# Ledger of designs, part 27: VH-VL binders against Coenzyme F420 hydrogenase subunit gamma (frhG)

Target 1, 258 residues: Coenzyme F420 hydrogenase subunit gamma (frhG), of Methanosarcina barkeri (p80491)
Amino acid sequence: TNKIKIGHVHMSGCTGCLVSLADNNLGLIKILDDYADLVYCLTLADVRHIPEMDVALVEGSVCLQDHESVEDIKETRKKSKIVVALGSCACYGNITRFSRGGQHNQPQHESYLPIGDLIDVDVYIPGCPPSPELIRNVAVMAYLLLEGNEEQKELAGKYLKPLMDLAKRGTSGCFCDLMYDVINQGLCMGCGTCAASCPVHAITLEFGKPQGERDLCIKCGSCYGACPRSFFNLDVIPEFENINEIIANALKEGESDD
Below, E stands for the ipSAE of ESMFold2; O stands for the ipSAE of OpenDDE; V2 stands for 0.75 times the mean of E and O plus 0.25 times the DockQ between their complexes.

## First folded at step 14 (VH-VL; framework fv_iscalimab)

Design a4 (from x1 with heavy chain S30N S56H; at its last look DockQ between E and O 0.03; V2 from the best seeds 0.00; counts 0 for: pae O 8.8 > 2, placed apart)
Fold by ESMFold2, look of step 14:
Structure a4 (fold): chain C 258 residues (1-258), chain A 120 residues (1-120), chain B 112 residues (1-112)
Amino acid sequence: as target 1 above (258 residues)
Amino acid sequence: QVQLVESGGGVVQPGRSLRLSCAASGFTFNTYGMHWVRQAPGKGLEWVAIISYDGHNKYYADSVKGRFTISRDNSKITLYLQMNSLRTEDTAVYYCAKRGYTWEPWFDYWGQGTLVTVSS
Amino acid sequence: DIVMTQSPLSLTVTPGEPASISCRSSQSLLYSHGYNYLDWYLQKPGQSPQVLISYGSNRASGVPDRFSGSGSGTDFTLKISRVEAEDVGVYYCMQAYETPRTFGPGTKVDIR
């Protein structure tokens, strides 16, 4: 039972994605006891150089005017087996696409890009923040993918594939992706969260259905990450409907009886 | 049964102002962003501006930015274009247009246009 | 801004013969899920433009199957398999990939 090396790399973010990870409480303790070593996290640990990692959880977008951040993100790619864009800021830029340094005396930081514009990214976890459960699930599946038996690796691959496919799709989180992945697939429940989340008023509802203006979309990914059905469809949702039981059974299968 | 009817065109001198209207019917106007597109006589098409469904967000072509203001009144189901500081190169037929169902980006309906002529 | 070009700018076709119009964009119009944000419009004499082809290849409602669109990325083609008298007008391509939307210069199609 080898532990994997996980790090949290903080770019231009609010730390809310790390807090969401921490909201797993006993689940986080179990992960750190049995499955993973936290080898890098400047918020939580006194490790100053970016080490070799199996999984790097990268929160936040990258400010191009911050040379150290640009160097750190490239170093993270070099030293990591799997790079995860954690949260919509890392995946798509989110609201940071329009952030300017004008709130600070002598602002010098005006260009914020999703991390995938600078490095190859293997997995996206969208959301602002992503749910604690989603982050936990990805961490467990990453462990199974790296250290599990063939059945565990197959399970991990099935779970991670939609999130890996998001990473291949690109760094722009358009509401049109929501239309293609949710509304056109018949998965929309009419809750209106996407419209409420849109900072540019590009989305509204008509007869309980989202309507939108691509011309006004800033590609921030806010609506996509807020939608509970954004990256699972009717062919996939039933397979992971009882995800907590699936994880518990998968981990028990690898447990020693000694 | 979608209809878009532009009005308010005419002949004006350079530097003056003119306000165009587009009366809409046959669709849920207050859930669609609306566009203005223009065509100079004997020339091609030029996109001018968009306004969000609720009027709070707007975007303009560089050629008109700072001079034109797009607006809407959802209670009157009417789109407007306020054109200030008119120039001779603003002479065109002005169309209002709407995008396709739900989010489809092409312009599925156009008005018949209203002619604006800017000359001394 | 995305620059759109068309070739030819004018053509005259014998009725019943094919016609082909090219459109090129200064950057790729291909987006997620394989969608090309390129549309074709026909403006008949004295009329407003009307959509013929959406997403590079999908015929709009009521458009005859003699019209077809093809291409992807930066290069697109509109073909008319047999030109008829009602096909006379100016054909425009338009990108909807980013704001501001931009049109090609138009291709005037006349019959002999």
Scores: ipSAE 0.589, ipTM 0.853, lowest interface PAE 1.7, mean pLDDT 84
Fold by OpenDDE, look of step 14:
Structure a4 (fold): chain C 258 residues (1-258), chain A 120 residues (1-120), chain B 112 residues (1-112)
Amino acid sequence: as target 1 above (258 residues)
Amino acid sequence: QVQLVESGGGVVQPGRSLRLSCAASGFTFNTYGMHWVRQAPGKGLEWVAIISYDGHNKYYADSVKGRFTISRDNSKITLYLQMNSLRTEDTAVYYCAKRGYTWEPWFDYWGQGTLVTVSS
Amino acid sequence: DIVMTQSPLSLTVTPGEPASISCRSSQSLLYSHGYNYLDWYLQKPGQSPQVLISYGSNRASGVPDRFSGSGSGTDFTLKISRVEAEDVGVYYCMQAYETPRTFGPGTKVDIR
């Protein structure tokens, strides 16, 4: 089986998502050994051109005043089979939507958009940062989708479906979205992640559930991206254990996905 | 005032199908997930299924998975439960239940229930 | 699935006397924020269930103060300080920690 080509495309962000990916440690090594080649990553290698990729993991939002960034994200779409918005910045813009410029190096860089506003995105991996496990799992499932047998492809499709649906939904996210899509559906676990992620502290926990202050909400999508149930799919719940087992097996030393 | 009214119950033979309805009123129906809960005669309560506010997400108890389908028509403000391949053990009063307010996981309102009897 | 159990399964009490019902879960229902996702329901004879207690200890609207819920983690208790005739029915605990929701077997409470 051929290894797929994965690239990490860094837009405007903190590189925290890549760090999260790296936190997979031996899991990442396993992926790089058996399933994927990292063909592009500016953080790790000085590659000046965006190569052809099977999967592009795009971190960060796009500065509209940076012509190179705008061209790079368009080039990424052209060069990639699957484009993944990695992290809340790439998915929803996050706090970058409220950038106003003025920084010393490039004070004119004042407007940022999630990548979905500029290009078609296939998959969202929400989070700030996303969990290492989720990033890893998406990589494995991407491999299975592209190089797996028919059964594996079907499974991968099921797994990725919720994340693909997020991408289809668009680049908007606020507490109200969580309220309707998660809380009102009885899906909220009261974990407090949304509150913790809110950059303006507009979310508090009361009676074990989040309470949002509408007047304080800056609609950055941080809470929506951080919520583990924002991509919740009730239809796949019964399959999660099986999926996890398959992923675990794929990551075992000396074992093949064939 | 919130009202939930179940209908469609009756006596059926094993292997047959039945469709239950729950007519809702008194609240913004299309913003709430809805549940079915059933109770066999003289037995306890058993959760059956949930459907999201928009009808896109559904989850079932293992006991009914593959046989029952939960659905809703928000334009009609009605919740449905399509029951196929009915078994004797499916005999129960079926309740539709509404979750609490926007952050309340408990069932704040229940219908009166409709009896489904599966017998030869 | 989370398995819920109750004890006793039946209870007969004299009006005015206290009653206590135990509920156990197969796993903890406590989240990090400190709330337990455990509800108590009462089903009176010939009626639909009604919520009594939420989050282990919160009385629902209209519920008399003679009802109280306590416990945390896997062990919960519903107490009725003085049982009245209108309290007759079957009491169910339910975990709302995760889907599927699961109920205890119920405790039938009668009066002498």
Scores: ipSAE 0.011, ipTM 0.480, lowest interface PAE 8.8, mean pLDDT 87
ESMFold2 (binder alone), look of step 14: mean pLDDT 91; pTM 0.916

Design a5 (from x1 with heavy chain W103F, light chain S32R; at its last look DockQ between E and O 0.49; V2 from the best seeds 0.00; counts 0 for: pae E 3.5 > 2)
Fold by OpenDDE, look of step 16:
Structure a5 (fold): chain C 258 residues (1-258), chain A 120 residues (1-120), chain B 112 residues (1-112)
Amino acid sequence: as target 1 above (258 residues)
Amino acid sequence: QVQLVESGGGVVQPGRSLRLSCAASGFTFSTYGMHWVRQAPGKGLEWVAIISYDGSNKYYADSVKGRFTISRDNSKITLYLQMNSLRTEDTAVYYCAKRGYTFEPWFDYWGQGTLVTVSS
Amino acid sequence: DIVMTQSPLSLTVTPGEPASISCRSSQSLLYRHGYNYLDWYLQKPGQSPQVLISYGSNRASGVPDRFSGSGSGTDFTLKISRVEAEDVGVYYCMQAYETPRTFGPGTKVDIR
């Protein structure tokens, strides 16, 4: 079985997304053993040149004043089959875009841009940080998409579709997206995670449902990334359990061999 | 029923300060951001400020930024507007306004307003 | 800031006749999912403003069906199919697309 080449590309950020990836523990080991080779990661290895990659996990936003970073992100797109914006900074700019340097949150802050403003992005994984499980699952699905049989490719496509659709929406994430994709679809379970994740306190709960202030929303995407139902659209609901089972089985087989 | 009652208006000289209050009832005040909107005599409506549900976040119109302070006391179910360095152009009826449910941005309820007159 | 304009600024209508008010924004108020963040308010004489239309075309609760909102992007229209005496007042459009919120200058509607 062929392993795919995955690279972690760090732009401007706190490396929290990479830490989240690492929090997969045995899951990460399984990915590296059975599915992927990590061919680029400046945090873990001193490889300076961006190699050809099957999947680029890009963390952080891009500082426009850093010409090297701008070139690196462009190079990443050229050398990658699939570019994944890993985390809300990469997706939407998040804290790097709106509150960099201890500044007040400002939508007019343009020194740091989400990567989608500079390159074409295939998949968004919102979150601050994204859940380790989601990162892992995306890696597995990316593998299946590239190296799987026709049935597996179809499944992987369905799984990744919501995240691919996010990438198509653009480089801003609004609470209104949660309202449309989750609350209005009857998928909200009133857990309050979105409110807890909001850096500007634009979201709270009333009667077990989220309440939001558009005027305060900075479109950072934190709430969307934190919501356990945000990546689950109606189109994948019928296959959700099957998808999870396939992922779980793929991960378990590796644990038994170690 | 939702009620918003403004108070604290009056006549003041330029450069002076005034504090407005808005007493709220009939809804869960502590879960809503609140707004101030003003209307000069014979003129249109002007948005003034917003405060988050817990008071931790605030935004102001440029015309009042640095001079006005929006605040709230959820225990008293009251919204406030501290107005400092008042100018003649601040003369207006001041309304407190509540947004709609969930993420609805429109103002579904308004107070009766309180008149602030700044004159020499 | 988003600049809002209205036309006409005043309108005198015979009862039973239709009325139309235009509102224009300096930038698009259309966001994702097809929502236009444009609201219409009516301020009757001696009263506080009240919402008539939200999201460009949604009638607020209790608003008669003779009121309708249309438009998208930067151009919006409020229509009253048959003006009644109780419809007298000043109509304002307001954008809620971004902070600060901004209002149109208002359109005064009177009965002939």
Scores: ipSAE 0.798, ipTM 0.931, lowest interface PAE 0.5, mean pLDDT 91
Fold by ESMFold2, look of step 14:
Structure a5 (fold): chain C 258 residues (1-258), chain A 120 residues (1-120), chain B 112 residues (1-112)
Amino acid sequence: as target 1 above (258 residues)
Amino acid sequence: QVQLVESGGGVVQPGRSLRLSCAASGFTFSTYGMHWVRQAPGKGLEWVAIISYDGSNKYYADSVKGRFTISRDNSKITLYLQMNSLRTEDTAVYYCAKRGYTFEPWFDYWGQGTLVTVSS
Amino acid sequence: DIVMTQSPLSLTVTPGEPASISCRSSQSLLYRHGYNYLDWYLQKPGQSPQVLISYGSNRASGVPDRFSGSGSGTDFTLKISRVEAEDVGVYYCMQAYETPRTFGPGTKVDIR
């Protein structure tokens, strides 16, 4: 019956994750009508007061030389029940690990960190950007976790667990994690997206299988976030194959006459 | 059947240059990163450099940065090490090596080595 | 850089008797998923190194059962249950956890 308070906190990001959220069209309108109030969304360069939030969706990495951003991410943690690293930049640094800084007008902005190096993060949503569907599903599951009945809370917990487990693993996304979690588990379909996404050319394909050089990996997480099979483990994948139907059934149960 | 064969070693004076080659066979050379490892006479092993499968990315030990250049020619299936400004402490047997299958980190094959002696 | 040490640096063993070599790293080599990035190599006289043990404990292809590796994190041990004449040489541990790769100083094993 109550809406949850969601905010979008923009660190050093391209805004593509927010655009992906917006690509839910009517789904976004329904979320804002029925389930969530958007209480914070940075749109201007003015100093802003970060409000109390149930869920903070944090896009982008943190520039250490920008003391305002460092203080804002700490304030976000203090003011929020659940902090979500939205996108691979927030989770692992992604392309911002490749940032050199040294621009003439801002030469002091040279060090970027994923948000988990500065604060505790509860949920990762990797991707550049994550799909609109994944972001929507996490938002609905966050609502069910906070406001649902016991059955709905259990469903939300099962759905979020792989993403919460990623947050517990830390802020480094090694190519070897892709090998251990996907290729060695027999989940690879040979698409080559991981090799194409590697900024340091540490990954290539041979005989339709990825291979590469851990020695050259910069731990940016680009390959892991780009792989369509990296976000689910085998223990829960069958339960969520038809995720739209599962969500619809869970919301119908929440509207029970009982 | 994997084989790595180094060549180009010899005796040179300090400050001079030398280029080592490593001829490879028995595996898909163009999809593997390649390494150089050296061993001073009577001493232990020291890792020197790595090059990515396509040559676009390279990493060097601090002891050789700025003086050595690793390179490869995938059409000739050959790895190279250009050694400039040689010092007496560069005297060593130089091995080329490859990693294991997929991404496995150990060196599963080594060449026989080529001796470089830097002395006045 | 990760510093690798070995003990002893030299060992003379009666044929048929066991041998044990210790390797220690300056930081943990244990990666998530449970893998230790520690390998053992044998360099026989006049030859190139050859891998014996990968991931701290996995015997490489063609390596006799008398070789075994154990340990985790920072402390690792290579054991030879019954030393034979072909086992003579220098044994090195190597970490592959971070770049640059580093080797221990080596343990020379001889037979009496």
Scores: ipSAE 0.689, ipTM 0.900, lowest interface PAE 1.1, mean pLDDT 85
ESMFold2 (binder alone), look of step 14: mean pLDDT 92; pTM 0.935
OpenDDE, look of step 14: ipSAE 0.738; ipTM 0.928
ESMFold2, look of step 16: ipSAE 0.322; ipTM 0.662
ESMFold2 (binder alone), look of step 16: mean pLDDT 92; pTM 0.930

Design a6 (from x1 with heavy chain Y59W Y60H; at its last look DockQ between E and O 0.01; V2 from the best seeds 0.00; counts 0 for: pae O 13.1 > 2, placed apart)
Fold by ESMFold2, look of step 14:
Order: C-alpha cells, then sequence, then structure tokens
Structure a6 (fold): chain C 258 residues (1-258), chain A 120 residues (1-120), chain B 112 residues (1-112)
C-alpha cells in the first residue's frame, strides 16, 4: 500500500552503479509501480533539490574540495532514513583514492573520501559495480524493513545484517577481510579476481589460493568488493538459498494486503 | 627447507655504496613479498623495506628512503638491497626475512645476517 | 608510526622460576574478527630472531608450552612458566598492524 521514497545521489562516480540498478529492467519497473517512488536522480529525473527520502542510494566518493558535494552528502544524510553506500567507491574509495585533478579543468579536486568518512552510513553494497540482483534485493528488503509486517521485518533485518555490519566496520577494506570472510569460510573458487583488482600488487595466487601482503595493502576495498563470493551469492547461505522465491512471495503478499 | 642467505656486507666509508644479496630456497619465492630488517650493534631491530612478490611495489623506512632501494630477481631467486650514500648510523647487521605461509604476517624465517660497517 | 614499549628492559631469572615481559603499543593492535597483530620474537645469543607467539597468544610451531602470550588492544604479556637455560636471549614484541612494522626495545633475559 504505502510507497517508499528512493533517491539516487551521485557523488564522484562513473554512473556504473546506477546502470547496474537500471539493469533490473522489468523488476525495477514493478518496484517503481507498486512499492517505491524515485524522488531524486539528477541523471534520470528532473528534481533539482535533495528531498526527504526513505532510502538514499549514494554512488561515488566525495571530493573534499568540491564544497557543494560535501554539503549535498550531509544534506542527504539529514533528509534520509536509510543511507546506502552504493558501490565500492562509496564504501571504501576504490579507484577514486588515486584520482587527481591536475590533468583537467578542476585540478584542485585532489582529495576523495568514501562517504562513510563524512556521514553515518547504514548499509554497504560493495562492488564495481554491484550486481543488479544484489541492488534489487537490498531495495526490496529495505521496503520490507520499513513497511512490512513483523515476519517480513525480521527477514529483511536478517538479510541486511551482513551489509549493515560492513558499514559499521568502517571505510577501510583490507585483503584480510577477504581472507576471513571468504577464503577461511571455504567459499573461494580460485578465480583470481582479487589479485587482478589489487592496485598495489599485494595479492597473488599460490596453488589456486589467494596470498596477500598486509604491509602493502592500502585498504581500498577493491579485492573484497570485487570478490564474487564475499556477499554476492547470499543464495548459497542456507537461510537464503531460494532468495528469488522469497522475494517473489514477499511482493505477492504486498499485493494481497491491499 | 626454507633457507635465506645474506651476502655483500663489509666495511665502507660514509657516502659510499654497497649492495646486499639474499639467496632464497625452499619455498615459492615468486609468490612472497620479501623484507629487510636491520639491527645496529647492541641495539634493537628496525624494519627497513618490503617488496611485493613481482617487484612492482616497494616500501622503505623513512630513515633510508631515497638512499636504499629494495629489489628482487625472481629468475635468480634473489632479494637485493642497494644502499647508497651510506651514513655511520646505517652500521648494522642486515637480515632478509620472509613472512608466514599464505598470509600470516609474522616473520617465520630469517637469514643469518650480513654486517655492514660504515666508518671512516 | 606505532611506538612499542617493553618492561622490564632487563631481567635475571633463576632457572625453573617464572618470568613475565610486558609490551605496550601506542595504538590498539586489535583488528576486526578479533585478531591482535602483535608477535613475540626471541633472539638467542649469536642467532637470528625466531618467532615465539603470533596474534598475541598463538604459539608458533615447535615452541614449548611454557611460553604463553596474553593481552589485547594495547597491552600484551609474554610469560615463561619455568625459565630454562636455553631461554636466554633478547625478547622483542613487534606490531604488524600497520606499516612500518615496529619492534619494542627488547627485554634481555639472563639466568643466574
Amino acid sequence: as target 1 above (258 residues)
Amino acid sequence: QVQLVESGGGVVQPGRSLRLSCAASGFTFSTYGMHWVRQAPGKGLEWVAIISYDGSNKWHADSVKGRFTISRDNSKITLYLQMNSLRTEDTAVYYCAKRGYTWEPWFDYWGQGTLVTVSS
Amino acid sequence: DIVMTQSPLSLTVTPGEPASISCRSSQSLLYSHGYNYLDWYLQKPGQSPQVLISYGSNRASGVPDRFSGSGSGTDFTLKISRVEAEDVGVYYCMQAYETPRTFGPGTKVDIR
């Protein structure tokens, strides 16, 4: 019955996270028709001031020398119930930690921080970009958390907990997080994505297993956010093995409620 | 069996250069970052430098930055420390060291050390 | 840089008696998931350092169980329940929490 207000706030990012959100196609249309209003998105919508929002999806890191962006991120926190760091740039800084302004028209833009260094963030959706499915699932669970019944709120809380715990751990993404959360849990597939994504060459593979040099890590989060097993396939966790069915049932119950 | 053997130490005057070598064996050298640690006579331990497994990323302590350069040759299974503009405070035993297997941060194997003495 | 301190700096122990060495860091060495990035090393006379304790409390392979580590955050302790003649040397703590790695000043342990 009641729709939630969702907005996309674009900081220093490539728009790829918004594109991944849009890749939900018909699923996005159903959400916007029945469950959510898109109240802010300068890329897609013609709204020019930051409105009240239930969920803010913030893409990109914040340039400290861009005073308008610093004010916008603070206003976003003030006007939003739930702030989501969408993508590894917003969560940890990712590649934007290496961005410098001296090559272009804005050479003074040389300091980029993940949004959690400036505001409290409720949920992380890491990835470059995060999968369309993960973004959809978080959006549905946010709806259930805000407007669902007691059982739906419990389900949403359980699903979001790992992503909320990431936000509480801070804005530093270490190779050791990948080791503790993925490799030591027996989830590693040996694909090498972590090693390929490391900008400081702190990670290699030996016998199909990642190996890392903590001393060289700049804690940018690239490896953890790029790993397909870090929280990408919550479907293989026993409680969420049938996540698509769970989502479908929750959306059908919303229709029958009114 | 893991072995690390340093060489290239000696007596040199201030402002001169030396190159230390560390020959490695008993592990997959090309998948490990390597370290130099030094110990001045009668003093404690000081971490000097690290190099990534492929040599592409390096870090040096501020006390030696700009004067020392860590390097490696994976085809010769050898770690190096090029020491330029040596000072009397660089007098120390220099150890090469390897971190623990996989990702464990402690130094599980050290070489015997090579003495560098900088004096006029 | 993280400053490491140790106390005492020198210790003489009667064989068979216990010994205790403290290590303090200027910042917490506790990382998420509960790991303390603090190691203990022993350098015996004329030898290279050898690891005794990792992660604050885990004995390294081949280290006798008379060695134990405890503590968390900024305060750590190495205990030797019954000192033997082979335990003579200098004991160092080292943080691996951040670069540069830093060592404590060392605690020289001698027997009477």
Scores: ipSAE 0.484, ipTM 0.799, lowest interface PAE 2.7, mean pLDDT 83
Fold by OpenDDE, look of step 14:
Structure a6 (fold): chain C 258 residues (1-258), chain A 120 residues (1-120), chain B 112 residues (1-112)
Amino acid sequence: as target 1 above (258 residues)
Amino acid sequence: QVQLVESGGGVVQPGRSLRLSCAASGFTFSTYGMHWVRQAPGKGLEWVAIISYDGSNKWHADSVKGRFTISRDNSKITLYLQMNSLRTEDTAVYYCAKRGYTWEPWFDYWGQGTLVTVSS
Amino acid sequence: DIVMTQSPLSLTVTPGEPASISCRSSQSLLYSHGYNYLDWYLQKPGQSPQVLISYGSNRASGVPDRFSGSGSGTDFTLKISRVEAEDVGVYYCMQAYETPRTFGPGTKVDIR
């Protein structure tokens, strides 16, 4: 089997998502050795032309006043089989929603949108940053989806379904979504990540559960993206760790993610 | 090959306790959620309980909640169902069932079942 | 809890003829990603249940192609294109949309 072509497309963001990917350490090396070639990554190489890719990992939101960025994201969609919104900025806009311009160097950059508002996105990887493991797993699953046998393709499809579902839901994320999908489903573990992630402090923890002020919510999706249970359901979440182990066992043996 | 073997069934009086076991083999037990499903004589199937791979999460049907407890010992590759305060309506064949692979929520393997009879 | 129903509750079929079983759920079993969390099981006489169909239409491994599942949302159908003697048993639909899992009452299929 051939390695797939993966590109990292950096839009407007902090590069934290790429750092998270890199944080796979030897796991990243394994991906590059066995599963994928990194054919595009502006952070690592000064390549200006977006090549054909099997998977585009898109980090960050898109500045509407940056015409190059707008064209790049459109080009990414054209040149990629699978487009992955990597991180909460790309998925939901996240903290970039608060940009209003006036910033030094480029004060005209005042509007940012998640990539799903400009192009069709196939997969969401929420998080700020996403866990290294999840990013790695998505890369591996993408490989299996494209280059695996029928059984492996099926497995990959199943694994990616929740993340594809997130992408289908759209680029809006608010506390109400978190309430509906996580808290009301009994999936909340009271970790406080949602509250901590809220840029407007609209979420507080009371009796171990989040309380949201609807009037303060700016629908940035930070809480939803940051929540470790946002893409889980009651039936699947108990076995998530098992899935990772099963995947690891089904694939080539290698180094752990430390 | 995957094999699930239930044991511990028998005849017991109402109010008594019984512990069922399910011995698993042929797969990595510790990586799968497990279920109990029961079937009263001549009746349909009824879901009883689920336990996560590491036992950290459990859910029970309302009909058995507070009386039955699902558990597992991964070192022994065994699933358990502790049944307390048994009632006549608990009379059934009890099956242990394995969850499907990864995101597969269905039961891909079932044991042969063990009969529990609760009678005065 | 999601309530599952089936019709008919019993069916007698001549070998070689088709059979159809209906299953209904009290709420939609369709997720936004397009999959229906509805499974079909067969319990042959004196045996444990075995999965036939998953996700409403996916045949399990080893299941003959004469079995097919269809439907979406709240209405589902299991079809056997040509019933054979080995198909005798009780068929159950089960929703896997949420916990608790709930089964239909079962449909007993016999051979004439």
Scores: ipSAE 0.000, ipTM 0.478, lowest interface PAE 13.1, mean pLDDT 86
ESMFold2 (binder alone), look of step 14: mean pLDDT 91; pTM 0.916

